# Ledger of designs, part 56: VH-VL binders against q9h9l3

Target 1, 176 residues: q9h9l3
Amino acid sequence: PRKMVAIDCEMVGTGPKGHVSSLARCSIVNYNGDVLYDEYILPPCHIVDYRTRWSGIRKQHMVNATPFKIARGQILKILTGKIVVGHAIHNDFKALQYFHPKSLTRDTSHIPPLNRKADCPENATMSLKHLTKKLLNRDIQVGKSGHSSVEDAQATMELYKLVEVEWEEHLARNPP

## First folded at step 3 (VH-VL)

Design Ai5 (framework fv_amlenetug)
Fold by ESMFold2-Fast, scan of step 3:
Structure Ai5 (fold): chain C 176 residues (1-176), chain A 119 residues (1-119), chain B 108 residues (1-108)
Amino acid sequence: as target 1 above (176 residues)
Amino acid sequence: EVQLLESGGGLVQTGGSLRLSCAASGFTFSNYAMTWVRQAPGKGLEWVSAISYSGDYTDYADSVKGRFTISRDNSQNTLYLQMNSLRAEDTAVYYCAKEKYYFSGFDYWGQGTLVTVSS
Amino acid sequence: EIVLTQSPGTLSLSPGERATLSCRASQSVSDNYLAWYQQKPGQAPRLLIYGASTRATGIPDRFSGSGSGTDFTLTISRLEPEDFAVYYCQQYYSSPETFGQGTKVEIK
């Protein structure tokens, strides 16, 4: 089986004043960056705010989107038992209404060696865009047509691979 | 409509070289792993090589390792297979194939291009 | 490498009959990373089933896949004239990816 994946989710606003973040797209890639999952997802609640500037999601993407309950089942089948890499991944897990074991979770927004390589304070929370530009010399999230969850998941996996050996050794000595 | 169109096949002498191309359209080529699969005349399917979406990771069947090189040009939506030191046993129709997701198998295939190695 | 053995090698049936094709793996194919393909003469293979039992887009419901571990089956509930073809199983669990040798379904 493949043991490590990277995930990136996009959320839209539902509920009062669009303040609730509901899953509307999920992209998952394997260790090599190949797409394992990439679907638009229809929230069970009425969409109040597409948050298009950040999510890249528009009403047309919802026409053939996978219903949340079905998408969640598919996604969890892929994540279960694997090391899951993400950036500020708590937000993705919250949108999925899912708990992933901390021992199998890797958050590239909270890996001190990664910040150190980017000449950033080790305990600061840096954006995916900033780390990708500094460490991979690649601009992401630059489109006016919306952001690519696939691109973000791929960048996240590549960032993790820069510190993988060092960080896995650290976690073995300091279990979360 | 997803389309994969192979080209570059032909007749070549043992020890020779050929480069196959696969032109992709109808999907975001740069997001997917790609594969070459071959089929000798009257025989079954044999997986040859695979390449990740970025081109950074490649894999090969033992029978072709060291002789064949898979590569891709995401700006041109094109997959390549450079075949060196060709043997009579390499005679086959070569298909390029797209993998949608790792548990989906190969969801789209090209028409194939025939490579004949004379000996 | 995982060796996939298909049986029978040739299956001779009439239209309207049920076809049952076997694929056995030399070692366990975990997570059901097994696919079935159909190939007609002069054509590229067509994906029928992936994940051992999930039908690919556009594939008629007379095709079904089952099995796990080392024993997998493709069933065609009622053969149509266009179903006479060669069928291959494939595992994508372990590198190198491997195909079975094929089962030819031919008209009796």
Scores: ipSAE 0.005, ipTM 0.491, lowest interface PAE 15.3, mean pLDDT 86

Design Ai6 (framework fv_amlenetug)
Fold by ESMFold2-Fast, scan of step 3:
Order: structure tokens, then C-alpha cells, then sequence
Structure Ai6 (fold): chain C 176 residues (1-176), chain A 119 residues (1-119), chain B 108 residues (1-108)
């Protein structure tokens, strides 16, 4: 019934010792995995740690990156009114400084039926890489480019589709 | 100019623990990711573990995951490797190495410290 | 994990000769994230080449790297006495980083 998108963000370290996670890339895909948005994003604060091994982000990606305020506006226009799927998605929303309604949010790191299909404890938080390998037989987050947020968003959508019917019924019976 | 000095190696019994240290000088230690690479006697190189410049992110080879812990103290310019539940196959010279910018290999290495695990 | 296979295992040559060392990957090493190291007995490895073909600082012009995908080569155009050592290739494209088993370049 509602339009559904999947999101994945990459963050770099800002603030003291790079401990603050600031948005540096965002990818959004539709239900079929087509890319709706994919931009490098320039944080308003000085980047202390690119976290390149994990984020795939390097200084050259920042040269023509979209400023945070502009990128945030573009992203929010895409997310508003849609069911948004992500993995550990609260981190993405925090980096966006955005609140998305719980009723329209789907977090693949906290869906017990998904863990069950992967032969993992239902209430454990499993990584996107593990669930994707176990359930889709695909290796993601490989290579020195770090995470591909497009690849991660696509994998997240495909994972959600495996439990969509069961989970939507659960949410109808147990509204957030 | 750049110097990495490992210490803490020695003889240890199987099932034992050992902590390696690497003292860094000649570069801004807090700006670079660091790694441990080991080499068993007469064998090749094996990557063991890496840590981000802030210490917030770590990575491990499957062979050591759950047994080894990498950490760093940026105020003392020192890298550590805590090794627990040691096995005979952990016997190796352990090298501390600095990651080149953009993760383009390891541009500086220490002299290595020998860890011998026996029954 | 990506397995790197080096050949030959041992290369016996005289000073002044050309050395050609091969490194084959079990799967594609994208973006040429392949490095070469030199190790002399009792010493730590030394970075020679990164990005498959870029010489590290201070490395003589006689060392060159080439290749892409699954097949990479290190060439030493004219061996000097100090070049007799073990050489390792390393991929840093996919975690875990892996090294080849090494090629020993020894005096004939």
C-alpha cells in the first residue's frame, strides 16, 4: 500500500577524537533496488577521522560533496510519508538529525523472523553482512572502497522482502 | 625518522596469555591506523588485526577473532595486542606496522617480536 | 578470502639479470589494490609497490609493478646484490588482507 524505500548512510568521525558520527554519504533505493539518491555529503564540522576502512570515504570524495543542509533537505523529501527500511537505522536518522515515524520505520537489525531464517538468536543484533551472506548468499562490504551504501541499501531491501508479509502482519497486531 | 619498536614477546604455554606493545615515534601516531602482521618461522606473512586512528574501530583475522584484542593509547603513542588462549600455531614473529594513508599497504614496520607457544 | 599464489617459489639469477615475479589472485582484485613487499633475512618487510604499479617513496626505478584483475607482476629490470630477498604480494581489496606465500630471489 505505501511506497517503500531503503536507506544506508556512511558516517565519518568529527568532534573530539573523531567520536561524533557525521553524515558523509547517503544512498536510497526503491522497492526494486533502483537508486533514487546517492551523494557524498560534506559535514558542517571538520572531519577528524574518515574511517575509510569501514566507510569507504576519502578526502577526494569531499571535494565536490553536497553540503549537509542541502543534502538533508533532498533526503527528507524522499523519505517523508514512505515506509523506510534500514539496518540499525537509528544511526542513520541520528546522522540526518531527523525523526521518522516508528509506524513507517523498518529496522532489519531488529526483526526476529529475519534472524530466525538466518539460524540466529531472534533478539540478537546481527550485522547486515552476516544476514546478507546467510540469506542471500552474497558477500557485501568487501573491498578497500569500504561499504558501498548503494549495495547495503539494496541488500537491506532484499532482506526485508523475505519477511515483509509476516512482519507487516505482526506490526498490524502490535502497532509501534 | 619513523620508528616502531615492538616488545612483550617470549615463551608461553598453550592456553596462556601475552600482551605485545609497539612504541611509535617520528610521526603523528594519532592520525594513522595501525596493524599487526605475523610470520611463523620459515613461513610467509599473515595479517592479524587492525585498529583505526581513534581506536573506535577494529578488525581481526578469523584465526584470532575472539582470542586477540587490539588497542592503542594515543597519549603514549603505543599500540597493543592482547593475546589470550594461545595455540601452538600462534608461534610467530609479530610485526607492528603503520597503514599508509588511504589504506595503501603498510609503509613502516617495526623490527618484530618473537612469540613462541609450547605445550 | 582472496588467495594469492606466487610463482615461481624460487628464482635463481645472477646480478644484472631481469627478474619477473608473478602473483595470481583467486578472484579479481578490483581497483588494483595490490602491494609488493621485499623481506631480507632477519628484517621486517619493506613496501615496494602499492596500487599495483605505484612505487613507494625511496624505491629505485628498477622495481616496477604491473597487472590488473587476477594477474599481477613485479619486475626488477637489473638485479643488484641487495635485491636478493623474498618478495610478497598483498591484496588489500577484500578483508581479510592476504599475502602470497612469497618468491625467493636467490643468487645462482
Amino acid sequence: as target 1 above (176 residues)
Amino acid sequence: EVQLLESGGGLVQTGGSLRLSCAASGFTFSNYAMTWVRQAPGKGLEWVSAISYSGDYTDYADSVKGRFTISRDNSQNTLYLQMNSLRAEDTAVYYCAKEKYYWDGFDYWGQGTLVTVSS
Amino acid sequence: EIVLTQSPGTLSLSPGERATLSCRASQSVSDNYLAWYQQKPGQAPRLLIYGASTRATGIPDRFSGSGSGTDFTLTISRLEPEDFAVYYCQQYYSSPETFGQGTKVEIK
Scores: ipSAE 0.007, ipTM 0.521, lowest interface PAE 10.5, mean pLDDT 88

Design Ai7 (framework fv_amlenetug)
Fold by ESMFold2-Fast, scan of step 3:
Parts: structure tokens; sequence; C-alpha cells
Structure Ai7 (fold): chain C 176 residues (1-176), chain A 119 residues (1-119), chain B 108 residues (1-108)
């Protein structure tokens, strides 16, 4: 298999007024979109705001959730040494308290050819939902029960595949 | 709970064809890779075929390549294995299995369906 | 293809004893993509260990996996009556996915 994975995380609100984003679910898929990891994750801090409308996280998901420290170890074993694809992936890495090498990171919110294919300004940051509808003719994040991080990770990998050859050639010529 | 129910097994003549089905419930079938694993009477496990969540990618053991076709119908939550040009050595219990993670092996298995190939 | 060789073929033990099962790969199984399964007569296999050392959900802590590269081990620290079964190792690193031939753990 190619050494490339896609990731999407869901965060809940912790800290004062729930303004701190803490990892509560992580999904990782391989190049073909098959699930490598999908676990609910228990933050070490008290959850103030589940942000259920966006995260899909509810109290029942926390009962058997993997503690953050253990989940982080499992996730990092999967990501280390691989090309990691994500959408606005900085937020996922921040929630994981992890630094992935820029040379192995692919952010579908910052790939000019992808925006160009979607008839969007090359320097704009477009949502995953918008790009997926425009380029894959598929609706994701439907309804008000929260997003599926598996669905989002799969869509992100499919979007990257549309520009993979062009973008990898660009990065080989213009290392970050 | 997660359930996988195989059907379609039976007695078939050498050179014949058979189609196995696996009905899935208790999880979002359209988001997970699926696999067929077989076991000949009194023997060990043999991986047969796998299919990605979308159906776009398939893989086969060399012993069945060109004769077997794996497919899925995500709208009906059903996995299929079309078996053609059957041989005596294809006699086995065929298990439908689910991968939770690519690196986690097979977390759920059906009860299996027996295929007997006779001449 | 990666060939997995399990040893011993049969292990005869009494309840309370330790069982140590070996699985040797013909080539390195990178990233520890190795799983262990338990199968009882007339039943489908049950996942015990994946990633060489991670216990699957609901698996008692008497089961442990170890090893890397070409040499892997499944250890059952104190055999219970329900642990007498056939055990298979499996690699999912390289296509085709392959299983070992099995080790039968039987009552002495």
Amino acid sequence: as target 1 above (176 residues)
Amino acid sequence: EVQLLESGGGLVQTGGSLRLSCAASGFTFSRYAMTWVRQAPGKGLEWVSAISYSGDYTDYADSVKGRFTISRDNSQNTLYLQMNSLRAEDTAVYYCAKEKYYWSGFDYWGQGTLVTVSS
Amino acid sequence: EIVLTQSPGTLSLSPGERATLSCRASQSVSDNYLAWYQQKPGQAPRLLIYGASTRATGIPDRFSGSGSGTDFTLTISRLEPEDFAVYYCQQYYSSPETFGQGTKVEIK
C-alpha cells in the first residue's frame, strides 16, 4: 500500500465557556478510503460543550471512549513517516498536540489546483463540504446530528486524489 | 449489534458456478472494507478476496484470481462472491468478514456457508 | 507472498499453565501488521490481538502478543478451560493476506 493516509478529527469544548477545543474523535483512512482508525476519545478535561451539531459527540460516546494519552499513542503510530492528508489539518494536529513534517503534510484547504478545479479563487480557503459537492457531486455533513469524521476523511482522500499527480510533481520541484 | 449472515452455499459440480451473499447489519456497511475467508474441512484459514468501502478496489488470492469476483451493493448492505469454474479444492466453509481497521485484522465474522464441489 | 509458520503444531497443557505460541514470517512484517485469532470447533474465528500486541475489545488480559519483524509470539498466562482451541496468526502487511497453519492448544 501507498504510505498515505487521510485524517479527520472531531473536537468538543473544554475550559472556560467551552472555548478550548479538545480531541473527542479521530478517524484515519488509507489511500483506498478503508478505515485504519476510528475511536471516540475521552479528553482529560471536563467537557463543557459537546458541540454535538458539528461534532456528532454525545455523552454516551464518552462512556467507553479511549483516554487521550492512549489514543494519541495509537494515532501517532499510524501517522509517523506517512504522507498525511487532511482539510484544515492544522486544527487536527493541534488537537493531537502533534507536529507532523510539512514535507509529508497535504492540506486540501490550501491546494491551489483543487480550488481551480472547483472554480474557486486559488488562494481562498474553501470548506470540505463545498469542495466535495463541487468536485465529487456528493453531499457530506448532511443533517444536524453532527459530522461523520469517517465520511470527512474519506471525502478528503478522494479530493486529494483528483490533484495528486499534479501536486506531488509541484512539491518535488518546490519543496516546502 | 454487528451481524454478518452468509447464504448461497451448497453442492455444485466441478466446473460449475455459485454466488454467495453476505447480509450486513449493525454498522454503516458503505463505509467499511469487506473480505471473504475460507476454510477447507479440517484445514486452516485462507484469505480469498477483499473489496474497498466504495467497491472501486478489489484484491484476490492467486488461487481464485480470474475465477472469483467480489462485489458489493451498498444500497442493500450486501456483499457478494461470484464463483466460476469451481474445482474440488474450492470446497470449504466461506466466511464473510469485516475489517474495522486495515491494520486490525477482521473484527467480525459471519457463521459461514459451506460450499462442496463434487465431480 | 509472506508464509507464516506456527509452532508447535499441538500444545498439550492443563488449566492454569502458561501457553506460548510462535509465529514466524518468511519476510519482515513491517509496522507490526500481525493479528491472532482463536477458533473453537464449529465456530467462526475470533480476533484476539492485532498490531502484534493490541488486545481486541473484550479480550481478557491473560492474552498478550509480542514480537516484531519475523518473530511473533502469543502468550496465554494462565489457561482457562475456555482457552482450549486452535490459534491462527495472520499478516495483513502484504497482499495476499496470509494465515499460519494453526496451533492447537488441547487439554492434557
Scores: ipSAE 0.006, ipTM 0.560, lowest interface PAE 11.4, mean pLDDT 87
Fold by OpenDDE, second read of step 4:
Structure Ai7 (fold): chain C 176 residues (1-176), chain A 119 residues (1-119), chain B 108 residues (1-108)
Amino acid sequence: as target 1 above (176 residues)
Amino acid sequence: EVQLLESGGGLVQTGGSLRLSCAASGFTFSRYAMTWVRQAPGKGLEWVSAISYSGDYTDYADSVKGRFTISRDNSQNTLYLQMNSLRAEDTAVYYCAKEKYYWSGFDYWGQGTLVTVSS
Amino acid sequence: EIVLTQSPGTLSLSPGERATLSCRASQSVSDNYLAWYQQKPGQAPRLLIYGASTRATGIPDRFSGSGSGTDFTLTISRLEPEDFAVYYCQQYYSSPETFGQGTKVEIK
């Protein structure tokens, strides 16, 4: 169990017109859902759009934010050697400028048994919010304060645990 | 501001029981593991017990296993330590401590509550 | 359990001097899961370093942690009057979590 972690990142907009997604918060939880990491992160570029209604990130959060390079090192240390669970995790890895081995990656947005359990088409990409509501009977990403990356990471882990045995067996038989 | 406030300490006879509480504020209590650490008078720090964010996982030092029970009420933002069969060697200031991250050390501590076990 | 042995037991120094504190583990602590705390008389401990080398929020840069495996070091590059205290190391790699016995940094 300690070999498995779930990650969720929040991004802000940088670059011209804020179209570049830059890491501004990262949360990592263990198999039990306990927080292993949760930091605001200072992008290397000027923030143009905090995307607050989605990201939950505000200017005040950046005052003592961890510089990206430092945060990245901390995060990678945690992820190294672990099975990393996330939802649409390619976005998180992209923001981290780090790609975890595919064989050690679990993306809850691409697990057919999970969708099936939620009465969704197996090949559809469902939102974390939807799956969490359907399978865990829990509301996440509510309100106007933006997402909670810790909450999202916890939800992601819990979702994965629902199909862990089946999916791990599938992967063992069908390595990516 | 993160605050941790211990209570419940006092004088108790050997073999007696006490229940410590730790009221937490200033952070999302339900997201973090919590730990009890004690310190005998004039001695060093001793890890006592830890509990996961949900309470589903608990851990204890060998010295207190079977006698102490850690629990939490996330709806009340409160951590507990039920101490039974107390011994003289349990005399200490008991701190509640917030995990910075799970199994990553403690970034906030309460001021502690003194437990004195007398013969 | 992993036993942490700190040395020296007492370190007598003057303000402005460099302090080097050692913490040795009875077995390897993977991923450098080691923390350092400062405790002043009558106060709760304060987190200085976690992950062996990362300073906690608000900790002055004169404090630094280093080491890996079984040998870890806390360094205070230039002692300030407020730095005279007891320092503890802690491992959180395996259960039970354990503390060193402490090193007292006292004024010479």
Scores: ipSAE 0.005, ipTM 0.568, lowest interface PAE 10.0, mean pLDDT 92

Design Ai8 (framework fv_amlenetug)
Fold by ESMFold2-Fast, scan of step 3:
Structure Ai8 (fold): chain C 176 residues (1-176), chain A 119 residues (1-119), chain B 108 residues (1-108)
Amino acid sequence: as target 1 above (176 residues)
Amino acid sequence: EVQLLESGGGLVQTGGSLRLSCAASGFTFSNYAMTWVRQAPGKGLEWVSAISYRGDYTDYADSVKGRFTISRDNSQNTLYLQMNSLRAEDTAVYYCAKEKYYWSGFDYWGQGTLVTVSS
Amino acid sequence: EIVLTQSPGTLSLSPGERATLSCRASQSVSDNYLAWYQQKPGQAPRLLIYGASTRATGIPDRFSGSGSGTDFTLTISRLEPEDFAVYYCQQYYSSPETFGQGTKVEIK
């Protein structure tokens, strides 16, 4: 069984002035990029701001969406005990209201060797789109609704695989 | 009390590089998409680049694609614009701006930083 | 890209008069993703209207936006001295985001 998955979540704005980020879609892929989970998720609070340009979420996606509490249970069952790869992944975990151990978390927005390979400052948070274009020669997130959280999760896994050996060795010598 | 403060502008030669910074305060920076908009002396507004609230999605005007890179550091409440291969036509005041709500126009703007590109 | 054309280029009016500013798009701006900004000399732009017709926080009632598709209007019902400025429309429906060239509202 694979010990590593990649995740990408989309959030919508809830709460006063839409300031709270609430989970509205989650995609999880395995090491080879096969989809393990991909669902629209209905927040328990009223959606004030769909953030459609960035999230791709529209009101129509909420009609048959999985309620947050149920979706969260399904997602955590997949993530628990696995190495979880993501891009700016702390946002995904926050939206899931979930703590994942740092030792099992890989954030492709904070892996200095990956930024270095892309000719980017090692400590900057570079977009997934930029890193994927530079390192994989692939365009993702094309157009306002052309992007896919599945595509993003797949790209994130492929980016991590470029530095996996080097980074796992680093983490073994320098535990979090 | 929302403040956006740009820095890093100045005089640079054609083909050179500059990195602009925008320091944000008075709001939860990590909850909002950010943008760079420029204005050449005596001309109108031109959108340059945008970045999502968590930094995972970016977009660029055709005139700057491949030369400019937008990024953000949510831990430092700072927005960046890395500008490479600068041209005379990149001469402008560069504003950072915050989206009001998702994709709803820009409700707060910095005072701008002047970038002058000379031959 | 969507080209926004503003008209007239300059409006010469007196305080108390009504100003009507037009913004026409080369393609339909769906979902009313259209904003209006005011800019005074030496200052950053200020958001007036977003979503084609929603006033931004703190913007006086005399400012109103209307229109859909390719034809949008900003109306200032009774000009105050502080309203003499340059006004820009902006679409955020299609990438790249674009601004109109601006309409200058000046004192007659």
Scores: ipSAE 0.000, ipTM 0.493, lowest interface PAE 14.5, mean pLDDT 86

Design Ai9 (framework fv_amlenetug)
Fold by ESMFold2-Fast, scan of step 3:
Structure Ai9 (fold): chain C 176 residues (1-176), chain A 119 residues (1-119), chain B 108 residues (1-108)
Amino acid sequence: as target 1 above (176 residues)
Amino acid sequence: EVQLLESGGGLVQTGGSLRLSCAASGFTFSNYAMTWVRQAPGKGLEWVSAISYSGDYTDYADSVKGRFTISRDNSQNTLYLQMNSLRAEDTAVYYCAKEKYYWSGFDYWGQGTLVTVSS
Amino acid sequence: EIVLTQSPGTLSLSPGERATLSCRASQSVSDNYLAWYQQKPGQAPRLLIYYASTRATGIPDRFSGSGSGTDFTLTISRLEPEDFAVYYCQQYYSSPETFGQGTKVEIK
């Protein structure tokens, strides 16, 4: 992986009533959308709620899953020093227990030009599914198998590429 | 179960053409970069060509640039290698290989198909 | 292009011994984009190690990879009968991707 990657994570519910979000899958793609990393990840705590409708995670995926501490090390080696693109990416970083520099972070849920292209209010937080349908004419997160984090990461990178030139110029003039 | 099955190899005369196919199953073909790797009889491995998940980006070894074309059909889960202007040094077993991750080595390989170029 | 040179060309050992295989790159292979493969006669190669030191799924822990920059090593801590094969290193850092010429591990 070179300069820019996109990430999408799936979380399962741990802790009391399954209210804690714990990392259970991470997918990372390069600028062209090719998969750089895609592993099921075993949380250190008991899984109370697989959230399968959204996560796509089932008990069978945990049998060969990479332990959290090992997966985290692998993921951070890929992300370090790169521009990382995600959608509501703060949730992914929180699940990874990781701080990525804001100057190298791109969140497609908070890019006003992207919302503008989708005919949405510039300051609204739009879902990845909505932006992908509106701008790429592609349906993602369809059916009962849950979300594909690979599919979501690929869509996220393609969305960012629509505004990359404009947004990078904005960030150069207005550093975060 | 991941499977890659090559076909299309055979005997061809110098200057001729062949089209290789690789049928993929057991994984989401459209999500992964695919590669052709060849091996001349009794020799080592040589990377030939790669194609991105979407088919938008391709790359070739210098020895085959301008003569070989890699392509894919994601709706049919099939990878292709069109080989033109074949030379004796193109004689090899051609393997279809799946990248574990883009830029991370090849986790699955087909059985290979033999291409023999003679005059 | 990055040329990978493997040494020795042939390594003659007995079961139970440690095998150490070297792969030297003509230029730095950054980010540890180096893999190791095993190939037995009449078979396709099998991925052993990627990212220089990460073991592929199903590969026994007697196989380990190490190194960075231009010098990489594959170690088989205690040879089993099924480990006698040809081993290839491969870099995927720079296009074109390249393989070493191979090291044959044979029975003494």
Scores: ipSAE 0.006, ipTM 0.569, lowest interface PAE 11.1, mean pLDDT 88

Design Aj1 (framework fv_amlenetug)
Fold by ESMFold2-Fast, scan of step 3:
Structure Aj1 (fold): chain C 176 residues (1-176), chain A 120 residues (1-120), chain B 108 residues (1-108)
Amino acid sequence: as target 1 above (176 residues)
Amino acid sequence: EVQLLESGGGLVQTGGSLRLSCAASGFTFSNYAMTWVRQAPGKGLEWVSAISYSGDYTDYADSVKGRFTISRDNSQNTLYLQMNSLRAEDTAVYYCAKADIAVAGPFDYWGQGTLVTVSS
Amino acid sequence: EIVLTQSPGTLSLSPGERATLSCRASQSVSDNYLAWYQQKPGQAPRLLIYGASTRATGIPDRFSGSGSGTDFTLTISRLEPEDFAVYYCQQYYSSPETFGQGTKVEIK
């Protein structure tokens, strides 16, 4: 029935001493892992710290990046009314300055059955990298260059699909 | 003057746990990524783990994934390494080191190191 | 992971001579995210060079770094007595971060 997408965002440091996390890339994939959106995004504030080691963002990516206001509009149009899957997804929504309904949000960092399948404590917050290695036998976030957010969004969708039937049934009985 | 002071090392049995601490001073701790690097007796340097300035991003060497957890408390200027399920091959001097940027190396300042000995 | 191989394992030289140390990467290290460290017995490592060729603050100009891609070199133009130590290269481009096995520069 409802369409489902997965999202992963990359943030750079802005504001005093680079302490503010500002959106610099967003990738959205559909249920099958096809890319629906993948753009570098120009923050409205000066970038102090690219956080390249983890974000994969470099100055060159900002040259033709989509300004935040425009990118946000495009992204929200894709997310509205859909089930949105992410890992520690609150950080992505905060960077987007967006509230998504809890009933339509799926956070793979807070799904006890997923941790159980990975032989991890059910209520622990496990990294996307760890869960992907354990459950999909795939190494992600290996390089520190482009494609990291697409790879992360695809892995997140695949992880959710492992528990989708069980978790949707749980949510139907225990609405958020 | 930049100072990094490790503590928490000692003798522990295989399968045990230890938590290492690194007290930082002389710089704005919350602006820099931090790392743990170890050195087994008579061996070379081995990178163990790194954490970004905010604590939002972490990385681990394959040999310690699932067993070690890096964390930081920016209000106390302290870096931590929680070490679980310790093995004899984890025996090493553990160095705390500061990155010269907010995300990762190179490492411009190092602590004196703290010795961790794991035995049966 | 990127494996760094240093050569030679040991370099025996006299003060005043030039030392040339090699570091070879199993994969390309982009953006020159390669550093060199010096370690003396019983001491923590000391950063010498980062970005493949940029000298760290306080490091004498006799130390220089060069190279790109997979082949990197540390050169000490005229060895001083305090330069006899173990030297490590390190890549911080790709996770996991890795160090070479070290080159010992010892007095002949």
Scores: ipSAE 0.000, ipTM 0.458, lowest interface PAE 15.5, mean pLDDT 86

Design Aj10 (framework fv_amlenetug)
Fold by ESMFold2-Fast, scan of step 3:
Structure Aj10 (fold): chain C 176 residues (1-176), chain A 120 residues (1-120), chain B 108 residues (1-108)
Amino acid sequence: as target 1 above (176 residues)
Amino acid sequence: EVQLLESGGGLVQTGGSLRLSCAASGFTFSNYAMTWVRQAPGKGLEWVSAISYSGDYTDYADSVKGRFTISRDNSQNTLYLQMNSLRAEDTAVYYCAKAYIAVAGPFDYWGQGTLVTVSS
Amino acid sequence: EIVLTQSPGTLSLSPGERATLSCRASQSVSDNYLAWYQQKPGQAPRLLIYGASTRATGIPDRFSGSGSGTDFTLTISRLEPEDFAVYYCQQYYSSPETFGQGTKVEIK
C-alpha cells in the first residue's frame, strides 16, 4: 500500500507576452485533506502577468516566496514514491519540471468512472469546478480574487475518493 | 522606434478629476505591461500604478488606491489613468512607461511626461 | 514596503574619473529585481541596468551594476560630460515598487 497526496499549483505568466507558465504557488494535502505543503514560490524568470483573477497571486506574495529551486526540492521530497492525485496534473508536473511515474499518477480530469458519476461523457475533460459542484455539491473557485490551491487540492482528493476502489482495481488489471 | 506620448495633464482644483492618456507606437502594445510613475516638483520618482499586458492584473500605490484607476485599450494602443478625488500631494509630472520583463519593472521606455497641478 | 537609501546624495567629480554610487535596501531584495536609471533635468528617466548587473540595450560598457541582498552599486568607470545627471535605483521585487531618493553626479 502506498501513501497518497493531492497537489494543486498556481502559475504566473513569464517570458514573451507572459505566455510561459511558471510555478508561483503549490499546495499539497494528504488523504484526509490536511495541508502538508503550501508556499508561494518565486519563479527564476521575471513575472510578466500575475494572472491574479485565476491564480490569486499578487506581487506582495513574492516578497517572502521560496525560490523555485528550493521549493522544487521540498515538493519532490513529498511526492516521491507516493500516489499523486491532481486535476489536469500534467500542467503541474510541467511547471515543476518533474516526471512522476504514470503508475503512481491519478488525474481526476481523465477518470471515466468519475465523469460517469457526474453524468458527463466518459471521454470528456471536465473542469474541477464542474465535477466538484456535481459530485460534492460544493462551489469552488468563486469570485475574482483567484483560486485557492489548498481548496482545489482538497476538492481533488475528495473527488478521487469517490472512485478510488473502482479505479485502483481497474489500474491493477490494466497497468499504465 | 518606440514612442510613448502622454496627454491630459493640466490645472485642477482639489477634489477634481483628470484622465491621462498615453499613446503607444513602434512596438506590439498588447505584448507588454505598462505603468505610470510620477515625480513631484524637485522630488524623486514614485511608482503609481501598473497593468498587465492583457489588463487582467492591476496594482496601485497605497497613496492612490481607491482614487486612481489604470486601464488600457489594446485595440487603440492606448494606456489610461483615471484620477479622482485629487489632492495637492498628487501634483507631479506623470510618466507613462513600458515594462521590459515584469509588470512592475524594469521600465525600458518612458514618455516625456505630462504635468498635473492640483491647486487648493 | 522596501525603502531604498542612496548614498552619497551628491557626488562632485571631473570627467574621466570613476563614480561609485550606493543603494541600500531596508529588506533583502533578489539581486535580479533591482534597476538603475539616469535622469537629466527636464527629461524622462532612462533605464541603465536591470537585474542588478545587466546593461539595458544601448547602454555604454562604462556603466556596470553589482551587488545582492541589501547592498547594490552602480559604477561609471570613466565619466563622460553627458553622464552628469541624477541616478535612481529601483526595486521591483515587492509591491509597492520603490525608488531611492537619488544621487546627483555633478561637475566638480
Scores: ipSAE 0.005, ipTM 0.481, lowest interface PAE 15.3, mean pLDDT 86

